# Ledger of designs, part 14: miniprotein binders against 7-carboxy-7-deazaguanine synthase (queE)

Target 1, 235 residues: 7-carboxy-7-deazaguanine synthase (queE), of Hyperthermus butylicus (a2bj90)
Amino acid sequence: MSRSARRKTSALNTVLRVVEVFASIQGEGPFTGTYSVFVRLAGCNLRCPFCDTRYAWSLEAGKPLGVEELVEEIARYEPSLVVITGGEPLLQRHPLNSLVEGLESLGLRVQLETNGILPAPARDEQLWRVYHVVSPKDVPVRVPGAKLHPSWVDYARATGRAWFKFLVANEQHVREVAEYVAKLGIPRSRVYIMPLTPEKLDMKELLELHSRIASLAVKWRLNFSPRLHLLVQLP
Key: E = the ipSAE of ESMFold2; O = the ipSAE of OpenDDE; V2 = 0.75 times the mean of E and O plus 0.25 times the DockQ between their complexes.

## First folded at step 6 (miniprotein)

Design q3 (from p0 with Y4W T38V E40Y R43K V47Y L81W; at its last look DockQ between E and O 0.05; V2 from the best seeds 0.00; counts 0 for: pae E 3.8 > 1.5, placed apart)
Fold by ESMFold2, look of step 6:
Structure q3 (fold): chain B 235 residues (1-235), chain A 82 residues (1-82)
Amino acid sequence: as target 1 above (235 residues)
Amino acid sequence: SKIWVLIFFEADDPEELKKALEEAIKLAKELGAKVEYVIYGNKVWIYIEGLSEEVAEKIAEEAKKLAEEYGLEVEVLIEKWE
């Protein structure tokens, strides 16, 4: 395969700040259980009290990797899904679009995890075509500046490629989520509630929390997301 | 353990936003704190660490004063993480 000068893309010279690349299972949301390669990008616009990946908060935590090299590394795992996560991946939006282009050229399926504060992809972005799991941080647990950008609801409606996932600890939280998604016009079929796991839970406590939140999901007719990787002790 | 201050500013005027950010950074540096920030459109998130609780409270108070001075919306969180 030869490339002409006119067919070059910016992807060949684009660099991402990457904290880690590893294989595991997707433990959360609509793709739970899928053999995945995770690409954790550095940098986040939030410092959530409940964050389990604090080591990715600073852009300095990432090492620069060229997009072409990263695509090749990911492909060697032969993943069923490539999960782009972080911090907040959309802080590196331009080189991220280049990564997505490279992965899709190899037929690899991509899912992005985002806090939804930055706008949803535009129609002409490579990110428009990937799956998104949006985890708003303005309900039920509110952090400063965490308001969901309204374009995500429009994007989900236009593409069917976005789901919304909320951390909850009890029924009061679930009611708040239900009211929030109804107000925004997010259909229940696109909503997941997931256990809010405080630090230092033992396995018994973790299982009990999962059971309680799953029961609430049934009661409120919402989808349930486990944190499966925690239950099976995978990264 | 680490003490963090998260400061969020929002304004219609990006020039006032930038000036408030510059003053917040200067104050944090004068107090020996590590500072990171993200700017997006009319919004900025500022993350300050390496603080005593007393210094964190002082920075939070000053951030609110800067927001009033420059006509910005402000939200502040002080938290301890290990």
Scores: ipSAE 0.251, ipTM 0.682, lowest interface PAE 3.8, mean pLDDT 88
Fold by OpenDDE base, look of step 6:
Structure q3 (fold): chain B 235 residues (1-235), chain A 82 residues (1-82)
Amino acid sequence: as target 1 above (235 residues)
Amino acid sequence: SKIWVLIFFEADDPEELKKALEEAIKLAKELGAKVEYVIYGNKVWIYIEGLSEEVAEKIAEEAKKLAEEYGLEVEVLIEKWE
């Protein structure tokens, strides 16, 4: 009678390094305006010069939180959407799958924000079921180490649950995005352009920038993402 | 496993920043590593890929020495993906 040693799934898959958890409005992408709980995970494989969340770059910037405890914390806010963001959430892929499983068991919708460097979810991952907003950092502004993993195009085609969000400052950037997505076979209906906002813009400058980029989105037949949270002064 | 080094340099003097960047690029190329960089104002981000753990540590040490030599603020991170 050979005792099948049930390998205890190691405790390592049940802890996330979390920078912050907060409720706000989703300000960006296809879910703009949605009452959301944001889970900002620690650690990033990029160092974007325009990053507004530099404090999340190190894994050590996050506190270890159990998945079960985090699910309970999120559920208390009664969110219409759970947004998993951070530095790069997919650096914590294993415990993140456990988190998604817990949230989906409560009937909560989940959206991931990712830079698209790491592979898209596989069909056997819980992450396969959620919505993804992929923000490539290789176009139009080339960040060192940024390259969109090709599996995201395949995932988008297979599931219809991925969108691509690009930071743009001018019409040349919008042209480069249009050429890039055409080359990759990404349909324009899945592409968002969003203002690249320098630090220290006042509200007038921020509104002017939004207006210019929105007009370019219409001209180039792309979706526009605001930075709504900045416009309405929410987190 | 994929190992990379992220180097941040910041300087008041853009010429000293440029020299440090040139030396970091040279070092990375001599080691056969892929190097990419972005300059933003008085800041440089350098990404070096295709390293062993030993080579990554060596690059981190050399980056700190370059920062000292050229009077730069420096942050160095070694990242590993399995």
Scores: ipSAE 0.038, ipTM 0.479, lowest interface PAE 3.7, mean pLDDT 89
ESMFold2 (binder alone), look of step 6: mean pLDDT 81; pTM 0.777

Design t22 (from t10 with Y86W; at its last look DockQ between E and O 0.02; V2 from the best seeds 0.00; counts 0 for: pae E 11.0 > 1.5, placed apart)
Fold by OpenDDE base, look of step 6:
Structure t22 (fold): chain B 235 residues (1-235), chain A 93 residues (1-93)
Amino acid sequence: as target 1 above (235 residues)
Amino acid sequence: SKVKVEVFIEDEGRTYTFEFEVDSPEELERVLREIEEFLRRHRPERVWIVIEVEDPEQARRIAEELERIARELGYKEVEVFLEGNWVLVFAER
């Protein structure tokens, strides 16, 4: 009796590998200061030497959670924003679209954090509707395998729902970012520079670094992203 | 056991999803053949394959065989990430 492998067309992949779910303040980018629930997804296609969430690099660091259960968990926090982050959230693109659909059905606003290696959302994806903060890893510090997918520039122009956040340590890095975004035709109003924070900075050193990078943002006419959560000692 | 396969074709900007029930090694080989046939048909320039299995030993076998399949299909760059019961394969021509 040949049990035909039943090709079930479209079981909605309703399971995400989730590292953690927590409530905090969005510390970074255009939504800085927003009361947010963070969903940190497991797995990353990069090994950035400056990553502060190295524990999320492995898919094994995440537990399987159903999309419906995760929507209910998020909703209990009454968030002003849901932030999908992780390693690289777009590695779980299909169940992530289902998560976004569930969250939007409750009237929740969603922001994705991505490294921009994988293509931007297509018009038929639920992800098309959400906000995106793209953090390229090819400039100013070149991580191996990092290249911004061109579709993010097109998505940003089409929707106005994307911003680009770059990690910078000095004025040379800010120059390289300014040249890069000019070459790609990314509007400066969509560009954020953020302090590249080494491990083991004290609060004084962290504030001095923020002050230096903020001054460079003004000089170079770019937006500044703090790492507000580090400054206020939140998750 | 369930095997979930996601194939993201970068050049199409599309994800294809497949679910299989695998109760034997021969059924696992059928999953691999379906992935191979899919890749032969679409011939993506850049592809990501994400596979979730229940058994870590199946994941190991899938990782080894998908690397072989990708190279035989003429992909020059092949990156394989094996993480417990998950396999991530990136391939570029």
Scores: ipSAE 0.016, ipTM 0.285, lowest interface PAE 7.2, mean pLDDT 89
Fold by ESMFold2, look of step 6:
Structure t22 (fold): chain B 235 residues (1-235), chain A 93 residues (1-93)
Amino acid sequence: as target 1 above (235 residues)
Amino acid sequence: SKVKVEVFIEDEGRTYTFEFEVDSPEELERVLREIEEFLRRHRPERVWIVIEVEDPEQARRIAEELERIARELGYKEVEVFLEGNWVLVFAER
């Protein structure tokens, strides 16, 4: 079995650098409100000023976990959705594909969160069949090195399994997002705008910001993403 | 006329956040000088300065001044993000 047709030996030797595994509610994007298990992978190829999870930037922040044992741990939660996030999960692409294979063999639904710098899945990757929420970091704020790989737009059109999510603070940001997605040919039905939430907002300010961005989403005919976990005080 | 200034700092694995609320041009200039003095004294590894003003011309001038200060202080990576009345200046040693 030199061809690894079952990928059995690859899975046995495959390790992921994992920061945390926990159950919560998916608070953002198209799957908002879903009972989920989050798997936060270590390592990121960006240093965004708006990052809420800077503790995951370094690969050293993650503990090595075997893919098979991780699948078993995730399954015990009986999740409705497995959210793979990070850092940037695609930095660990090979073992990530093994994890997805294991989760799918159990019938578990998987969503990946990515900054979109690395290419979209190929047809022969396990990641091809999962859902993706892509958060480009070259608009409205340009982060150095942040360039959306063009394959994500092609992937979204081919599969219907990708959406694009943008952090915005005001209407000028929304205008820039609208221009950006129009230039790239991203249908507005695949676009979410989400409030950029400063650390020190109280609940009243959080609600007001959500209301303002939601109103802009309606005005610009874009989808709105909340930060639901912040509103209901879940991780 | 209300201006909010936020400063995010990362140094030696620690993070700090400071916020200033400013209602006059004199107070804004004082806050900017305080930021400059802090940067000169401590030279943190990474700093983000976020400012939202009402006037886009003022935003542009502030962004240029902060960029100049960061480069004078020897920061190697200086990025300026200017969005109408919103400014983010990132500097890294």
Scores: ipSAE 0.008, ipTM 0.148, lowest interface PAE 11.0, mean pLDDT 84
ESMFold2 (binder alone), look of step 6: mean pLDDT 80; pTM 0.790

Design t23 (from t10 with T17E V50I Y86W; at its last look DockQ between E and O 0.04; V2 from the best seeds 0.00; counts 0 for: pae E 6.5 > 1.5, placed apart)
Fold by ESMFold2, look of step 6:
Structure t23 (fold): chain B 235 residues (1-235), chain A 93 residues (1-93)
Amino acid sequence: as target 1 above (235 residues)
Amino acid sequence: SKVKVEVFIEDEGRTYEFEFEVDSPEELERVLREIEEFLRRHRPERVWIIIEVEDPEQARRIAEELERIARELGYKEVEVFLEGNWVLVFAER
């Protein structure tokens, strides 16, 4: 397949179904604390019981926006990072590659959040060059339909641009994550554990859970991810 | 030329997982017919079907057929995703 044909296809996929665009702080993972614009894409291939963004599950929840218009809107925020999230953003892979192309042409740094069920980017995709935080949902709490595609491990190793983030509530969960990542050959430096926060935690409980999970991260020599936006009450 | 088919089902508060590894187009067609018959008989609340084949044209045909079956059976949320030779079909009643 020629490079000319690939670029023509990218130009033809110019519409995304978008739920919301907003500025905030990236609260999770390796870019925690970064002034960011979040682009929440519609559609998800999972129905996680702990999902905080159920309103993004259906593709019909998003409004169609042209990629060029979206790039312009994002740029007006002057973000330090553009976070593409959802639902599951890779369900709209083709127009998403067009969005990434537009954002990178303006020098904007891009991070994608994915559940990792769909394959990692191919080398000839614009998504190849962005950062990815992959959150598998088949461990420790198995969500029906969740299964990490093995290409994400190869992608992370080849590019250094992917990290794996797992929701945990206790040490048994951390043990399960450790066993999982060892079986897949995911190095510790690429693994984050993050507090699994049910809908009914108050602030004191949230802080206590953060403290417990952070201590476990140290004990197990894994990276810790807060949910900083929850702690500081940002969207 | 091995093809892997994975099926995840959630129905009546229970979950089921099936995987099939097949070596021929004929065997793949048989597995797909068994999946179709299961869906027609039981119409589970949620189903995920994940298939990776060697041929992207075959992947497209499978995706179209599975989408048709899910919609024929009255699933209200049907999401079909095709990337090269990878197919994901999600259907929710």
Scores: ipSAE 0.064, ipTM 0.517, lowest interface PAE 6.5, mean pLDDT 86
Fold by OpenDDE base, look of step 6:
Structure t23 (fold): chain B 235 residues (1-235), chain A 93 residues (1-93)
Amino acid sequence: as target 1 above (235 residues)
Amino acid sequence: SKVKVEVFIEDEGRTYEFEFEVDSPEELERVLREIEEFLRRHRPERVWIIIEVEDPEQARRIAEELERIARELGYKEVEVFLEGNWVLVFAER
């Protein structure tokens, strides 16, 4: 590969490509309702047709920020949780471990959001210590290349710090999720189903969709994740 | 317009990223050959190639070429995604 290929090998542990940093309420998963700072990282190895953050797909959509500067920026918000999201945060795994170290040194709690394609954290990584919400993209709607890495199941069992969040539109999708998690041996207590929200739903349609999927969660004995930020009109 | 070529590889539990900016069709062909040569030499366990092109017909041609390359290199699982001007090719051993 020519000198024009920016080989981002392991040597730049100090710089992240960041799309945005903002304070809001965590709208999704086990930490729903938590005052959080969101760090949206640039770059994704998927092109999900239902992605609501398409602007983060390109690595160039993010600005290079130093880990130390980013820790200071996050700390100014006095967050109850730091949520690291993006395209796929684990594409920036090395500087992300340095970010986690900096945040934990301040006593800040960290949650990662990932598509689960890349391997779960190893025991020697700073990422091992944080919370993870894994959102597989192979079930119920299959995205090419979205196969869940099996190490996430092992990580969830070893640490109790992982949950699995699935986008669902109907009862068939909920059935497919229930079968998938049973096959992989994922405990149902770690599984969340969340409404797959089409573009251009009004607030009434959004509430009706939430009600339908929540009722299915009860019927199928799964946890429900709202899209709370959409319901309360926060970022 | 600048075409972007993004290559993600996973090999031996390590992830690597490569980004190319392409200003011409000739440079795009050069980058595709560099990717092919890299994959031939290293044969990483998993590969994602993402390209945004100017037209859907070019996207289709590039997807077919990358699929061919992945299969010729002995990748067993090859998945192709086309959405507008976006090409995504995934390959696994």
Scores: ipSAE 0.393, ipTM 0.785, lowest interface PAE 1.5, mean pLDDT 91
ESMFold2 (binder alone), look of step 6: mean pLDDT 82; pTM 0.820

## First folded at step 7 (miniprotein)

Design q4 (from q2 with T38V E40Y; at its last look DockQ between E and O 0.05; V2 from the best seeds 0.00; counts 0 for: pae E 6.7 > 1.5, placed apart)
Fold by ESMFold2, look of step 7:
Structure q4 (fold): chain B 235 residues (1-235), chain A 82 residues (1-82)
Amino acid sequence: as target 1 above (235 residues)
Amino acid sequence: SKIWVLIFFEADDPEELKKALEEAIKLAKELGAKVEYVIYGNRVWIIIEGLSEEVAEKIAEEAKKLAEEYGLEVEVLIEKWE
């Protein structure tokens, strides 16, 4: 096989549809507070009523970018963490694995955000080695068709590189999350509850909600995730 | 192996939203499909499953027609799930 043929085959997997690339602080989950570059991929297999990134739902919202170009753009920011998010990044799984390979070759730490509907990475995928924050949408506010793929729990146990994050508004929601994770065998040390913000709140309301959910996290012995970027007014 | 149609409606007028939702549910049931939905504020999500690809495309087109009839913002997604 010629080198040209190999390059053309790889080119089919080296383009991502990207909505935006920007530097900010990771505001959610186990890496809260980390200087990060966010790569928002286009396309989502859900239309969650509480989504705050509706502009990324359609694949048409993204521009095609070559993986090599994207790696160089990301590297210029000198991030401590690269957060791959979207929509749902796993809809572009094949070129995503190429992106992860490029980022890891430069020593960049990568975290993926996913709704967990598509399967967890296989051991032979580049995605196997990155961190994952899985946000199931079938509890407590159940989005139709949002069933968590069971492989994510197996992946978390096998690798220690996945955490589960749930949007909650009140104690009934927290109870439902607790029952759900217990049923699936997800240890509470891997579970985060985060404030559900169904509409734009003023800062006072946002702080009150954070306080309420944080208190529930302590009461239920679960980890708390803020929405820190909202509190400090970063993108 | 299954095909899902996700229909998202958003409206300023909650009465028009309700009417469109009722029509979408009726259509899905007439086609023998399983229907679930979530209402949140002025938004509704409808998911319809148990479809062939041909029927899914037809439902997607009917959803767009309902949105036009009732003056709603609409998005439709056809997805394959394991």
Scores: ipSAE 0.016, ipTM 0.287, lowest interface PAE 6.7, mean pLDDT 86
Fold by OpenDDE base, look of step 7:
Structure q4 (fold): chain B 235 residues (1-235), chain A 82 residues (1-82)
Amino acid sequence: as target 1 above (235 residues)
Amino acid sequence: SKIWVLIFFEADDPEELKKALEEAIKLAKELGAKVEYVIYGNRVWIIIEGLSEEVAEKIAEEAKKLAEEYGLEVEVLIEKWE
């Protein structure tokens, strides 16, 4: 009777600091309209003035949850997509790879949302296999240290599993995004512009802003992302 | 309204980065501010919260001096929100 030594996997790779888990509709990017479970991870390396999830900035804002328990919780919602978001999910890269492995083992599709400051997944990471929506924070509103890591452009070209989402308020912002993506060699077909909503807008103002930015997307030949969850009053 | 300073440092030498970080943390604590930081390789983000406008400007200036002293790249942002 051979005692299978359960290797105590170091506690560091199996626990995530999670702010919230909820089911909703993906309101943004290439998966807009998808019934999704959102996992908001705690901790961010930025303090963007336009951030709508400021409560997730500190690692302390998250509760420690085991990866296995979190996979079971997510699976109960029967999601069409699992969205990993937060502050910056890649600050918890190691346990996040374990989470992705668990979710993919159940046949669940995964999308990561990241600010693109940290390196793209390597080929040996579970994160290599998932979809990524990268939101650079150096254009049009420059946040200190928010420079896009070059590996995200390479990852996008190699895999076709990355998109780039930019927050814009006006045509000058759209121009700056167009110049930026051209300079970095990001394919225009992978670029989304989305309305910048730094303040709570009423529904009329929100619709007007969406209309203006959508028209600019057509003019500049870029993809448009709504903030659908705000328009339909979902989380 | 809340005022905060976001400091970004980047260094070729991680020891010089560490020294600058330690001095920035010390300064923030001496001022009674909340300080958080994130290190990734040769880069650090320092977030200092709970400042007056005058203190935020002083911290921003001191962060630039620390960067010069330790040979770092530096970016600083002072932000206000409700």
Scores: ipSAE 0.315, ipTM 0.729, lowest interface PAE 1.6, mean pLDDT 91
ESMFold2 (binder alone), look of step 7: mean pLDDT 81; pTM 0.781

Design q5 (from q3 with K43R; at its last look DockQ between E and O 0.04; V2 from the best seeds 0.00; counts 0 for: pae E 7.6 > 1.5, placed apart)
Fold by OpenDDE base, look of step 7:
Structure q5 (fold): chain B 235 residues (1-235), chain A 82 residues (1-82)
Amino acid sequence: as target 1 above (235 residues)
Amino acid sequence: SKIWVLIFFEADDPEELKKALEEAIKLAKELGAKVEYVIYGNRVWIYIEGLSEEVAEKIAEEAKKLAEEYGLEVEVLIEKWE
């Protein structure tokens, strides 16, 4: 059966393809513990084998939402932070800049989660002003097609608004991260290691994994990110 | 304003995917556009920057023709940047 080429042209800088909007606690990175609204955008340029949000990989998994409507929806939660995540949010870069502008106009803080394959924000983008947690997928687990765009290192140095989060399962992974960040000139103070969680860990196994990776973070002088939402059983 | 075209191709045959990618890159270069792409197995994402609206629509149409020619799944987004 010939796979029919599905035509969806969205011509408007004002529409995002959104999978879900929900309130929770930021469980990861520098803003761990923050009451946040999560905006999960549709579409991803990767197919990571360890992805916990595979349902967001297709652009078709998202509904088209206007930026203004989305700003209003987010504002109703009275968040301490807006977390823009998804597959890869920067695939919708232009309407995402409009979203950021709307959110910032309300005095809301914004954090982007990205895989770092696409270029960092330019100075003329609204995204330049927000916080970024970059999660490279080329180290320690090499996802095909993943390569950190070098502009993220420059952005981190220029703004101080970027952190780099790496998924690790063992000390060898932590070593590879340490070598990688040294080679790229990423400051250790901006590096987080986070447990790579297999599917279906029980709470005991999850806590043990967190303990091991946290101890490695101390040993290697890196920051530790929990997966707090998993530990406290929130979305 | 910048216009971006994002093309997604998925193929059952990686060689057909590669041909379609090469043609899409060629077309974008002939139009003076900046092209970036990411390959993951039998999938490719192509980012084309620096287009007019007319050229963006043309690229979107050609991407669909390429997908039909090579038997690919295709998604195309045109994003304007102010």
Scores: ipSAE 0.024, ipTM 0.422, lowest interface PAE 3.8, mean pLDDT 88
Fold by ESMFold2, look of step 7:
Structure q5 (fold): chain B 235 residues (1-235), chain A 82 residues (1-82)
Amino acid sequence: as target 1 above (235 residues)
Amino acid sequence: SKIWVLIFFEADDPEELKKALEEAIKLAKELGAKVEYVIYGNRVWIYIEGLSEEVAEKIAEEAKKLAEEYGLEVEVLIEKWE
């Protein structure tokens, strides 16, 4: 094939199962406060008791959308950040790589949210070049079947494009997180602790929980992640 | 490859929840399956590694019968992981 020809068929024929696409702010982690478009992919390899998005657990919950159509829809929002979340987005790894290629070709910044059970991106994947917030579910509240794949730590070191975020409710949880990240060699600068919110909280209780966890973050010299979208009442 | 059966129970009464959980665990073990579970408030998640698709379907059906017996809300999912 001529040098001007490039592969084009995978993006045109690639389908993602998508639960929802919407604009909001990124309320968690290192990109907190950024005007974002969220792409929630269907399917998850975990059933976390504290999951806020149970409706995304099944692949059948998503509607099939072509990658090219999805890129065009996302671009219309003019986002500062595209957040790919779910369920667990890496269950749809092949078409996800095609989506990332399309978004990057438009100069859009991409962040992936993952539970880290499936391996980190390989160097030849489009996902290699995006940012990742990895939320292990084997500490402090251990979810059955969860285990962080060790490649995520290697990926973070090699690229500087991964951070690790943990849900905590109290100081014992923070201690367990601190021990876990120390054993894995994850530097504190890459670690976020975030409030584990009960099902029903009024705003006063939500603020008190944020204050408590933020104080623990300072005490333990870890980064703090709010759930900013809850505090400002955005999706 | 492996097949996971996830059973979710929710009840107003934790005692009925506990009874259903105990029976589900017993059934899964009688079928030679590995069982783990998590309790959170009035909810329980039971994770079972099924031996075959046929056994997983049987476990799913029995879980629904237990929920009817104890008056619980139930969700059952069968998924294949690698």
Scores: ipSAE 0.013, ipTM 0.286, lowest interface PAE 7.6, mean pLDDT 86
ESMFold2 (binder alone), look of step 7: mean pLDDT 81; pTM 0.780

